# VHH binders against Phosphoribosylformylglycinamidine synthase subunit PurQ (purQ): the designs that were tried, part 34

Target 1, 271 residues: Phosphoribosylformylglycinamidine synthase subunit PurQ (purQ), of Archaeoglobus fulgidus (o29008)
Amino acid sequence: MDREEIKVAVLRMEGTNCEDETVKAFRSLGVEAEAVHIKQFYSDMIRFEEQRSVFDYQCLVFPGGFSAGDYIRAGAIFSARVKSVLRKDIEEFIKMGYPILGICNGFQVLVELGALPGFDEDKPLAEKPEMALAMNDSSRFECRPTLLKKESEKCIFVKNLKKDVVMFPVAHAEGKVVFPSGKEDEYLERLTSNDQIVFRYVDEKGDYAGYPWNPNGSFYNIAGICNATHTVFGLMPHPERAFFGYQVGRREGYGDGYCIFRSVVDYLEKL
Short names: E, the ipSAE of ESMFold2; O, the ipSAE of OpenDDE; V2, 0.75 times the mean of E and O plus 0.25 times the DockQ between their complexes.

## First folded at step 22 (VHH)

Design zd1 (from za3 with A33H; framework vhh_gocatamig_d2; at its last look DockQ between E and O 0.04; V2 from the best seeds 0.00; counts 0 for: pae E 10.0 > 2, placed apart)
Fold by ESMFold2, look of step 22:
Parts: sequence; C-alpha cells; structure tokens
Structure zd1 (fold): chain B 271 residues (1-271), chain A 121 residues (1-121)
Amino acid sequence: as target 1 above (271 residues)
Amino acid sequence: EVQLVESGGGLVQPGGSLTLSCAASGFTFYRYHLAWYRQAPGKKRELVAGITSGGRTVYMDSVKGRFTISRDNAKNSVYLQMNSLRAEDTAVYYCAAHTRYPSWGYSMDVWGQGTLVTVSS
C-alpha cells in the first residue's frame, strides 16, 4: 500500500504517557499516526467527528509508560476495556495480517487478550492468558537502559534491524515474563521453533546475564516475543524512547529504536 | 474530483417520508466517517446523523426512531431515510465526510452543496 495510505493508531487511556513519542516516531517516517483514546472506538459520548473505527488503521500500538505506582490499577482497567470492547475487532485485525505492537503496559494488554504468545494462527486470541508479566524480582520499579540481542529473523518488526545488539530503556515494576508452572520448557520449545522470541536481555559483552542486565528476572531473559504469524509483537523495553538520536545522547540521526518503526512501515508498504 | 453530491430533497407533507442520497467520488469512501447535517433558516448547522467507517451510527435526539442513516461502500453512497417528517425538519441537508485525525493538523473535510427538504401542508 502507499505510504500516505498507512495510518497508525496509538491507543491511549487515562494514565498512558508514551503515546506522543510513538506518534512522533511514525510521523517522522511519513505515515499518518495519531493517539486515539480507547473510548473513540465505542462510546456514544464522543463527538461524532472524533469517533474512530479500528479498521481505519493498518497498525495498532498499545503504548506503555503509566506512572509508577499506578501501573497495576491503570493497566488493569485498560486491559479490561480492550477485552470488553475491542476483542473481536482485534482478532479480525490480526487475521487480516496487520501489525500490532505492545510496548511495556501494552505488552501486558496483548497478554491479557490472549494475543501473545499467540501460538495458534487460526485462533489468534486465546480464551485465557497463556503467560504473564509479573512483578520484578527486585520488587522495585526498574528504570534503566537495557541491551537486547535480536533473536528473530521472521518478526516483521525487526526486519530492518542491522545490529545484533540494541539498547532500549525500560521503566516498569512488572516486567517479568513467566509461563504456566511446569510448562516453561514446552513453551520455550514452541516459541523457539517458530522464531517467536524476538529480543533477549544481555550484558555489555552480549552474554545472557542476570540482574541488572535482566532487570526483571524474565524467564530465559525474554524481553519481547511475537505471535505465530510474526505480526503481533510485545516487548517491555521502550523503542520509542530510543528512536531519535537526541533521546540516546546523539546530536543528530537515529537511535536503535528507529528500525522497529521503519520495519512496520516497510512491511505495510509491501502488504 | 473530490465531491459529495446530495439528492432526494423536496416538498413533503407532515408525517411523510423521504430518502436522501449522497454520492461520493474522488476519494477512498470506505475509510471515511459520513454524516448528514442540516441548517434551517436562522439556525446553526447541526449534526443530524452520522455513520462511522465501521458502521456505528449516531443520531440527534429529535430524529431518533424517525431517521436512519446507512452507507453502501460498493456504491460510494450514504443515505438518510427520513420518516414521520415534521415541519421542524425543514432545512437544507448536507452530506459531509469528516477527517479522522484532528490532533495533528492533517485534516480534510468534504461537504456537499446541500439538498432542500421542505415539510409543509
């Protein structure tokens, strides 16, 4: 599709705060993007001119960045609303091959919807969550740079990534990837065999290491995964906070997060 | 080029019915939210009914249950079925397509020229 026809919705609700960075990132790539309050998709109390349909867009982003201390409450409300009013639309959106990105709290939303780990291509939303993002092992809000090793070749969000290791910051209290007790090895094998592990936390030498390099204690150092069709991607680090060079201490140019957003645009242009 | 053309207006008796049609050309119809507005003499233009690209509808209170908006994406058309018409419904009716992106200044509003509906005995 033509780049001018691409529209990205960055969903927001009370308490989200990273939608502006994500909107700016996509707009700098020449696509239309806007922050869309979730009520614009369903509420009659919204002025008609402000009402939206999920299918007005070719990419959905569930942003993160809730205030520390309010994360559980605000994120749970957001997840519940998405499940109650958008679940069917999101299922259809995924089946149409359109990408969905969940960043930080947005990753939790995708988990709660049953969209990730997303093993079944024919039923892209599981009836019950099949993983969780649990409280960090430190029991603290972790706000730090992280180093991430690219692990996937098939995930559409990393097709344009030239580096083996990238830096994205984290800012969360609940980022620990966990799978059902007793099924960890089974799930790891399923994810690995279908190339669904996208990023893993590493140290400065590129080795898989514990805290503080794995800041939350995620199983297998998993920082981000995609679904079976490689089009729905969730991660705890914030690529939108590493998109422009000035966000990462460079005078000009781009940070490592640029390729995540560029990859979406490239994918949609070929769709 | 980019156009919305209304038709179906006219003179009708109170209690009667009328169907307004709006044919669209020159843009990607299915992506847009469509609406009917009206303006009576000496009054502000007001939203009568709207329909999103996904098919959700809204109506002003005074027309709920009497008017029905619909769209046919295959024919690039939006319709307003008006039943149980009243003298107060007399107005010029405008078809409109609205920008979905008010927050970043990339906006496009498309308006028809209007079609007159007169409800009179």
Scores: ipSAE 0.010, ipTM 0.458, lowest interface PAE 10.0, mean pLDDT 85
Fold by OpenDDE, look of step 22:
Structure zd1 (fold): chain B 271 residues (1-271), chain A 121 residues (1-121)
Amino acid sequence: as target 1 above (271 residues)
Amino acid sequence: EVQLVESGGGLVQPGGSLTLSCAASGFTFYRYHLAWYRQAPGKKRELVAGITSGGRTVYMDSVKGRFTISRDNAKNSVYLQMNSLRAEDTAVYYCAAHTRYPSWGYSMDVWGQGTLVTVSS
């Protein structure tokens, strides 16, 4: 489809406004993007002109920062609301091949929705979560730049990424990727066999290392994964905060996050 | 052979009704999202209505409340009921089937030949 026809929804909840960077990133690429409150998708109390459908868009983004109220479990409250009103729509959205991006808290939401690791193509949302983003091993809020090695060749979000190692900042307390106890090797095999590991934490030499290069203690240094169809992508670091050059200390040009968003647009243009 | 064949187009007066049908053959119908598009002279082709494999529907704003898309998987058919037709609804209407499975390396778009709908006094 034509670039000017592409519409992106960046989902938000009450009292959140952290979606601005993501909206700006997409708009800078020449596509339409807007922050959309979840109520706009289901509430009859919303004015007609403000009502939205999942199918009005070709890409959904669960941004960072919108689930600050998830004090019980990261992403749990937002995911519960989404499940209650939009589960079937999101499932169909995924089956249509439309991309979904989850950043930080958004990754947490995708996990709680059962969208990741998303091994079953016929059931894009599992009945219950099949993985978790747990408290960082440091038991601290981690806020720093991270180096990520690109691992996947099939994930649509990294198709235009030519760099082997990129720099995205992290900002989270619950970013540790964990799999069900006793199933770590099984899950790793499934993920690797289907090229679903997208990013892994590395040090300045590009080697897999522990803390602080792995800031949260994630299993296998996983920073981001996609589902089996490679169209749903969750990552803990923030590519939207590394989109423009000025965000990463460059006077001009773009940061490493540019390629994530451009890959989405290019994918949709060819869809 | 993969094929979509539209029928039901024609001339109708403003305020009238028309039902378009599209018969599919040659592919796994129930796996596809189905849609009706239209193209008026000098305009771009636009989505009028869509129905997913799961039965969810979407409509362009100008046809909401007037048009209804439905599918019958048993008959490999998709329909567009058009009520309260307007002059601006005049266009060639196209039936389409879409499927996307990137992990399988599979993607297909199937289009019909189109059927002309003319709304005129």
Scores: ipSAE 0.014, ipTM 0.308, lowest interface PAE 7.8, mean pLDDT 91
ESMFold2 (binder alone), look of step 22: mean pLDDT 82; pTM 0.843

Design zd2 (from a1 with M108F V110Y; framework vhh_gocatamig_d2; at its last look DockQ between E and O 0.01; V2 from the best seeds 0.00; counts 0 for: pae O 14.2 > 2, placed apart)
Fold by ESMFold2, look of step 22:
Structure zd2 (fold): chain B 271 residues (1-271), chain A 121 residues (1-121)
Amino acid sequence: as target 1 above (271 residues)
Amino acid sequence: EVQLVESGGGLVQPGGSLTLSCAASGFTFSRYYLAWYRQAPGKKRELVAGITSGGRTVYMDSVKGRFTISRDNAKNSVYLQMNSLRAEDTAVYYCAAHTRYPSWGYSFDYWGQGTLVTVSS
């Protein structure tokens, strides 16, 4: 499709705080992007001109970032609202082949919807969650840079990524990837056989390591995964906070997060 | 076999009213978004009005307040009520059904054959 026809919705609610960075990232790539309050998809008390349909967009982003003081409650409210109002629309959106990105809290939303790990192409939303993002092993809010090794060739969000290891910051208290007890080896095999593990935490030498390199204790150092069609991607680190060079201490140019957003645009242009 | 059959077009005086109807078959109507497009001679086809499966509507600016799109899922039909018609509303009107919604530029899987609306005195 032509780039000027691409439109990205970055969903927001009271308490989200990274939607502006995500909107700016996509706009700098020459696509239309806007922050869309979740009420715009379902409320008829909003001006007609501000009403939206999920199907007006070719990419949805569930942004990360909540005020630390109300992080858990705000995320739970957002997830519950998304499940109650947007679940059916999201299922159809995935079946149409359009990408969805969930960052930090947004990854948690995708897990709650049953969209990730997303093993079944025919049923993109599981009836109940098949994984969780648990309390960090440190029992602390982790706010730090992380190094991430690219593990997937098929995920559309990393097609434009040329580096083996990238740096994105984290900011969360509940980021530990866990799978059902006793099924960890089964789930790992399913994820690896279909190229669904996208990023894993590593140290400065590129080796898989524990704390502080794996900041939350995630199983298998998993930082991000995608679904069976490689079009729904969730990660705990924040690529939108590493898009522009100035966000990562450079005067000009881009940070490693650029390629995540560029890859979406490239995918949509071919769709 | 999917079919969209428009009716209700014709000649009407400026300021008059017409109701266009589109009867649908061959697909699960209640899941589809419906829309009316029009094409005047020498112009590109343009979206006039759209309605979601749940009834949320969109209109082109020049018809807001004059046209109303509606749907009846029990009759598998979508309607366009056109009031206060003007000469510039003269066009062939097409019914369309879609499950794709790329960025306000609607992509539609199914199209009707069109019905002519002529507004002249």
Scores: ipSAE 0.006, ipTM 0.202, lowest interface PAE 9.6, mean pLDDT 85
Fold by OpenDDE, look of step 22:
Structure zd2 (fold): chain B 271 residues (1-271), chain A 121 residues (1-121)
Amino acid sequence: as target 1 above (271 residues)
Amino acid sequence: EVQLVESGGGLVQPGGSLTLSCAASGFTFSRYYLAWYRQAPGKKRELVAGITSGGRTVYMDSVKGRFTISRDNAKNSVYLQMNSLRAEDTAVYYCAAHTRYPSWGYSFDYWGQGTLVTVSS
């Protein structure tokens, strides 16, 4: 695809502006991007010119901070709504090879949708969640820079990421990756064999370490994973807050998050 | 002290076979997920084969049917039988052990120093 033909939807709910940074990131890369309210995909009360289809876009993003009212379980309410009205479309979207990104709350939504860990290529959305993002071991909101080691060579979101370790900030209370009890080895085997672990928390030496380098206590220090087709990616840290140089204390240039978004664009240009 | 020591690497012709061994010490071997990784020059380290504490195995697609991973908990050892070797199998092979701390959920990763496997005619 030509870059000018690429359109990205950053999904949002009522009264949130958390999607702005993500939209800005994509637009800076020369692709079209807009924040789209979930109701624009299904509501008959929406004006015709405001109605949207999942297939109007080549990339979907579930951003962080859009599920402020979801206090029961992270991402549960939003995911239930999305699943109710867009399940088939999202499944087809994934099968088409179009990328989906979930950041922080968005990662939570992808988990609740059954899109991650997404072991079954023929059924992109599991009937029930197969993993969880649980309350941080610290039992508090964690807000800090984190160091992430790139693990995957197949995930399309990190294809042009050359750095071994990147810095993305976290901001969450429920970011602990947990797998079903007693199945940790199985899940680790499946994830590693198919190169689905994308980022792991590391310390300043690049070593896998506990708190605070692992801010939430995630299993295997997992910060982000992708599905079996490597086109759906969820991560707890915020690459959109490390996209521009000025966001990371540099006068010019880009931060480590740049490569995440550029990888998406590059992938789509080759489709 | 935790140690993983690989052995068995060397030069072999295409179609040949090698058996890699890894001897572990300094940790509770039976609790660990064990794996063989390989790294070719200029490439990232990749998983070749893994075996859970329960004995379940997994392989990368390119080695399925040719490679076999096994473990011997009594000997604190893991093995990789490599048959029908190809030029593209040339790499440094690393033994690894992965586990999680039961109370915390944090994992520990131990690595060997690696053993070179060269497949060349």
Scores: ipSAE 0.000, ipTM 0.228, lowest interface PAE 14.2, mean pLDDT 91
ESMFold2 (binder alone), look of step 22: mean pLDDT 82; pTM 0.827

Design zd3 (from za3 with A33M; framework vhh_gocatamig_d2; at its last look DockQ between E and O 0.01; V2 from the best seeds 0.00; counts 0 for: pae O 15.9 > 2, grease 26.6 > 24.2, placed apart)
Fold by ESMFold2, look of step 22:
Structure zd3 (fold): chain B 271 residues (1-271), chain A 121 residues (1-121)
Amino acid sequence: as target 1 above (271 residues)
Amino acid sequence: EVQLVESGGGLVQPGGSLTLSCAASGFTFYRYMLAWYRQAPGKKRELVAGITSGGRTVYMDSVKGRFTISRDNAKNSVYLQMNSLRAEDTAVYYCAAHTRYPSWGYSMDVWGQGTLVTVSS
């Protein structure tokens, strides 16, 4: 599709706070992007001019960003609202091959929907969540840069990523990737066999390491995964906070997060 | 910039049908929300039906089940199929578009000049 035809919705609800950064990232790439309150997708009680359809867009982003004090409660409320009012539309959106990105709290939303790990192409939303993002092992809110090794060739969000290791910041108290007890090896095999592990936390040498390099204690150092069709991607680090060079201490140009957003646009242009 | 031209208005008997058409000119018709409004003599202009770029529709209560809005992005056109017409449907009907970027938070900003629908024996 032509770039001018692409529209991105960045979902908003009370307590989200990273909409602006994500909208700006996509707009700088020349695509139409807007923050959309989830009420705009379902409420008949607002002016028609403010009403939207999920299908008005070719990409959905569930942004991160709740205050640390309300992180768990706000994320759970957001997830519950999305499940209640958007589940059916999101299932169809995924089946149409359109990308969905979940950042930080947005990753939790995708997990709660059953969209990630997303093993079944024909049933992209599991009936029950198949993983969780648990309390960090440190018992602390972790706010730091992280180094992430690219692990997937098939994930559309990393197709144009030139570097093997990128740096994105994290800011969360609940980011530990956990799979059902006793099924960890099974799930790991399924994820790796279908190229669904996208980023893993590493140290400065590129080695998989514990705290503080794995800031939350995630199983297998997983920082981000995608679903079976490689079009639904969730990660705890914030690529939108590493998109412009000035966000990462550079005078000009882009940070490592640029390629995540560029890859979405490239995918949609070919779709 | 989108320009809108309505057609298909006319005289019809109660219980009859009409199809209104609105042809748009502009670069990016498919991205815009479109709507039909009407204004009866001495009354305020009111929303009749609307359709988003992705196909979500809205209707005023008095026309639900009788009117259908649709769009054809290949022809840059929006339609209003009006069935089971009543005398109270008599009005000038206007095609309107919401074209502002970003798309949310702004009102309709492009209007056609209207087409008269008269429902009488």
Scores: ipSAE 0.166, ipTM 0.608, lowest interface PAE 5.4, mean pLDDT 86
Fold by OpenDDE, look of step 22:
Structure zd3 (fold): chain B 271 residues (1-271), chain A 121 residues (1-121)
Amino acid sequence: as target 1 above (271 residues)
Amino acid sequence: EVQLVESGGGLVQPGGSLTLSCAASGFTFYRYMLAWYRQAPGKKRELVAGITSGGRTVYMDSVKGRFTISRDNAKNSVYLQMNSLRAEDTAVYYCAAHTRYPSWGYSMDVWGQGTLVTVSS
């Protein structure tokens, strides 16, 4: 696909505030990108020119930030709404090989949708969540830079990432990766055997360490994972806040987040 | 469930050749080692040859230059080509799959049922 034909939708709902940075990141790469309210996909009350289809796009992003109504469980309201109106479309989207990115709250949404860990290629969305992003062990909102070690060679989002360790900021209260009780070993085996662990938290030496290097206490220091087809990716840290050089204290150039978005574009150009 | 099934064992004369095959089912690991072991009567099981997911191979000293381990990912199979066989190569040969995650303390070992190789005049 030609780069000029690529369209990216950054999905938003009432109260969502972090879509702009993601849109800007993609646009800077020469692809079309826009923030799309979920109502534009299903509401009959929306003007014709504002109506959208999932299949108008080649990439979907669930952005970070706050979604109004997620007071019960992070990502729960957004995911429920998506499930009710777009389940089949999202499943088909995934089966077509189109990439989906979830950042922070977006990762939470993908988990609640049953898209992650996404072990079943024939059922991209599980009937119920199969993992959780729980409250941080610190019981506090964590806001700090983190160091992440690249773990996956198959995830399409990190294909252009050559650095072993990258720096992305975190900003969340519920970012602890948790697997079903008693199934941690099984899940780890499945994830590792299929190269689905994408990023793990590390210290300044590149070693796996606990708090504060693992800010939320995630199992196996997992910061991000992808599904079995390696086209759906969720991570708690924010690559969109480390895209431009000026975001990471550089006068020019790009931050480590650049490679995440560039990898998506390159993947789609070859698709 | 991962299963390994060996084949190709039998009786061969000294100096002869034999190829062992191991068919793996349910094996979808990204990081692993496939290996051939052997156990002669009254002796301990020993590693004969191994091949990692990255393609690195290892051989016991007594079989270097005579035995070759290879894999076919499309067929989910591992092979052991045995040339210049000797009487001391007589043993039950086992196929094995190994996964190790030392930092996490996780390990998995799967074994085949074994196939008998007898080298005799």
Scores: ipSAE 0.000, ipTM 0.203, lowest interface PAE 15.9, mean pLDDT 91
ESMFold2 (binder alone), look of step 22: mean pLDDT 81; pTM 0.825

## First folded at step 24 (VHH; framework vhh_3k1k_2)

Design ze1 (from x2 with G55K T106E; at its last fold request DockQ between E and O 0.42; V2 from the best seeds 0.00; counts 0 for: pae O 6.4 > 2)
Fold by OpenDDE, fold request of step 26:
Structure ze1 (fold): chain B 271 residues (1-271), chain A 121 residues (1-121)
Amino acid sequence: as target 1 above (271 residues)
Amino acid sequence: QVQLVESGGALVQPGGSLRLSCAASGFTFSRYAMRWYRQAPGKEREWVAGISPYKGRTYYEDSVKGRFTISRDDARNTVYLQMNSLKPEDTAVYYCAKSRTYGHWESFDYWGQGTQVTVSS
């Protein structure tokens, strides 16, 4: 695809307001991007000009931020609505090879949708969630820079990432990756064998460490994973807040988050 | 080269019916939203009906709701406008347009010369 033909949708619903940074990031790369309310996909009350389809876009982003009702369970309300109106479309979207990114709350949504860990290529959305993002071990809202080691060579979102360790900020209360009780080793084996672990928390030496380097207590220090096709990616840290150099205290250039978004664009150009 | 060619315009009596066609070429038709516009003498161009590239979603101007039906045949790269219960107020040159980019974004491009529809007793 030509870069000018690439369109990105940053999905939003009532109560969400953190789409701008992601939109700006993509636009800066020369692709079109917009925030799209979920109602635009299904509501009969939406004007024609405002109506949207999942297939109007080549990339979907579930951004960070707070969504209405998610105080009960992270991502639950958003995911329920998406399942209700867009399940088949999202499944087809994934099967088409189009990328989906979930950041923080977006990662939570993807988990609730059954898109992650997404072991079944023929059924991109599981009937029920197969993992969880639980309350941080600290029982506190964690807000800090984190260091992430790149683990995956197949995930399309990190194809342009040359650095071994990147710095993305976290901001969440429920970011602890947990797998079904008694199946932790099985899940780890499946993820590892198919190169689905994308980022793991590390300390300043690049070593796997506990709190505070692992701010939420995630299993195996997992900060982000992708599905079996490596086109759906969820992470708790915020690459969009580390996209521009000025966001990370650099005088020029880009932050470590740049490569996440650039990788998406490059992937789509070749698709 | 993108081309849109409208046809089907005619002189009809009030209450009559017409079916307009727009043959598209030069782009991946199935990926774009299509829209019909019309321009009456001395009036500004106005959109009449639109159709999404997916799920057959359609939208109509209020004045034509229940009377006009927009449809598309992606295999033939053609969009249609079935006009029933025509009124003198429907007299205009009708134009076919496609969305500027994939999907059904807000902006449309006009490429045809239009087809004249005249409703008169």
Scores: ipSAE 0.017, ipTM 0.379, lowest interface PAE 6.4, mean pLDDT 90
Fold by ESMFold2, look of step 24:
Structure ze1 (fold): chain B 271 residues (1-271), chain A 121 residues (1-121)
Amino acid sequence: as target 1 above (271 residues)
Amino acid sequence: QVQLVESGGALVQPGGSLRLSCAASGFTFSRYAMRWYRQAPGKEREWVAGISPYKGRTYYEDSVKGRFTISRDDARNTVYLQMNSLKPEDTAVYYCAKSRTYGHWESFDYWGQGTQVTVSS
């Protein structure tokens, strides 16, 4: 499809705070993008011109960000609302091959929907969550740059990423990737065999390392994964906060997050 | 070439029902919002009902809400308008339209030739 015809919805609810960066990132690439309150997808009390359908868009983003003081409650409410009113639409959206990106709290939403790890192409939403994002091992809110090694060649979100290691910041208290007890090796094998591990935390030399390089203690240093069709991607770091050069200490140009968003646009132009 | 061909218009009694069809070709039908508009003699065209792309949401102008139902069959590239409880005020030429791009809030810039609906008084 032509780039001018691509539309991205960045979902918001009361308390989300990262939607503006994501909207700006896509708009700078010449794509129509807007923040869409989840009520706009289902409520008849919204004015006609503000009403939306999930299928008006070719990419959905679940952004991160909630105030730390209301983090657990706000994130749980967001996830529950999405499951209640959008689950069926999201399932169909995935089956249509359209990309979904979940950043930080948005990754948690995708986990709660059963969209990630998303092993089954025919049933893209598991009946119950098959992983979790648990409290950081430090018991602290972690907020700082992280280095991420690209691990996937099939994930559509990294197809145009030329660097092996990128820098995206993190800002979370519950970012530890965990799998069901006793099934960790099974799940790792399934993810690895289908190229579903997208980013892993590394140190400055590109080596897998513990804290502070793995900021949350995630299993296998996993920072981000995609589903079996490589079109649904969740990560804890914030590529939208590393898109423009000024966000990463450069006067002009782009940061490493640019290629994540560019890859989505390239994928959709081919579709 | 984009082509929209409406059919199903007829003369009906007040309280009657009609089903309008619009066969579409020349574009990827499922990607576009579709609308029905109508134009009575001496009046401007007005929107009647809309449907978002794919299995999306439906929308209705207040005067037809509860009486008219828009639907789409993406496999047959067809949009329908089921019109029940027809009133003389519904008398108009009905036009099928597609959005310029993909959303229901965008401009609708291609139209069919229309089909006449007449509700006797």
Scores: ipSAE 0.332, ipTM 0.716, lowest interface PAE 3.4, mean pLDDT 87
ESMFold2 (binder alone), look of step 24: mean pLDDT 83; pTM 0.858
OpenDDE, look of step 24: ipSAE 0.014; ipTM 0.340
ESMFold2, fold request of step 26: ipSAE 0.179, 0.227, 0.261; ipTM 0.629, 0.657, 0.676
ESMFold2 (binder alone), fold request of step 26: mean pLDDT 83, 83, 83; pTM 0.849, 0.851, 0.848
OpenDDE, fold request of step 26: ipSAE 0.013, 0.005; ipTM 0.331, 0.235

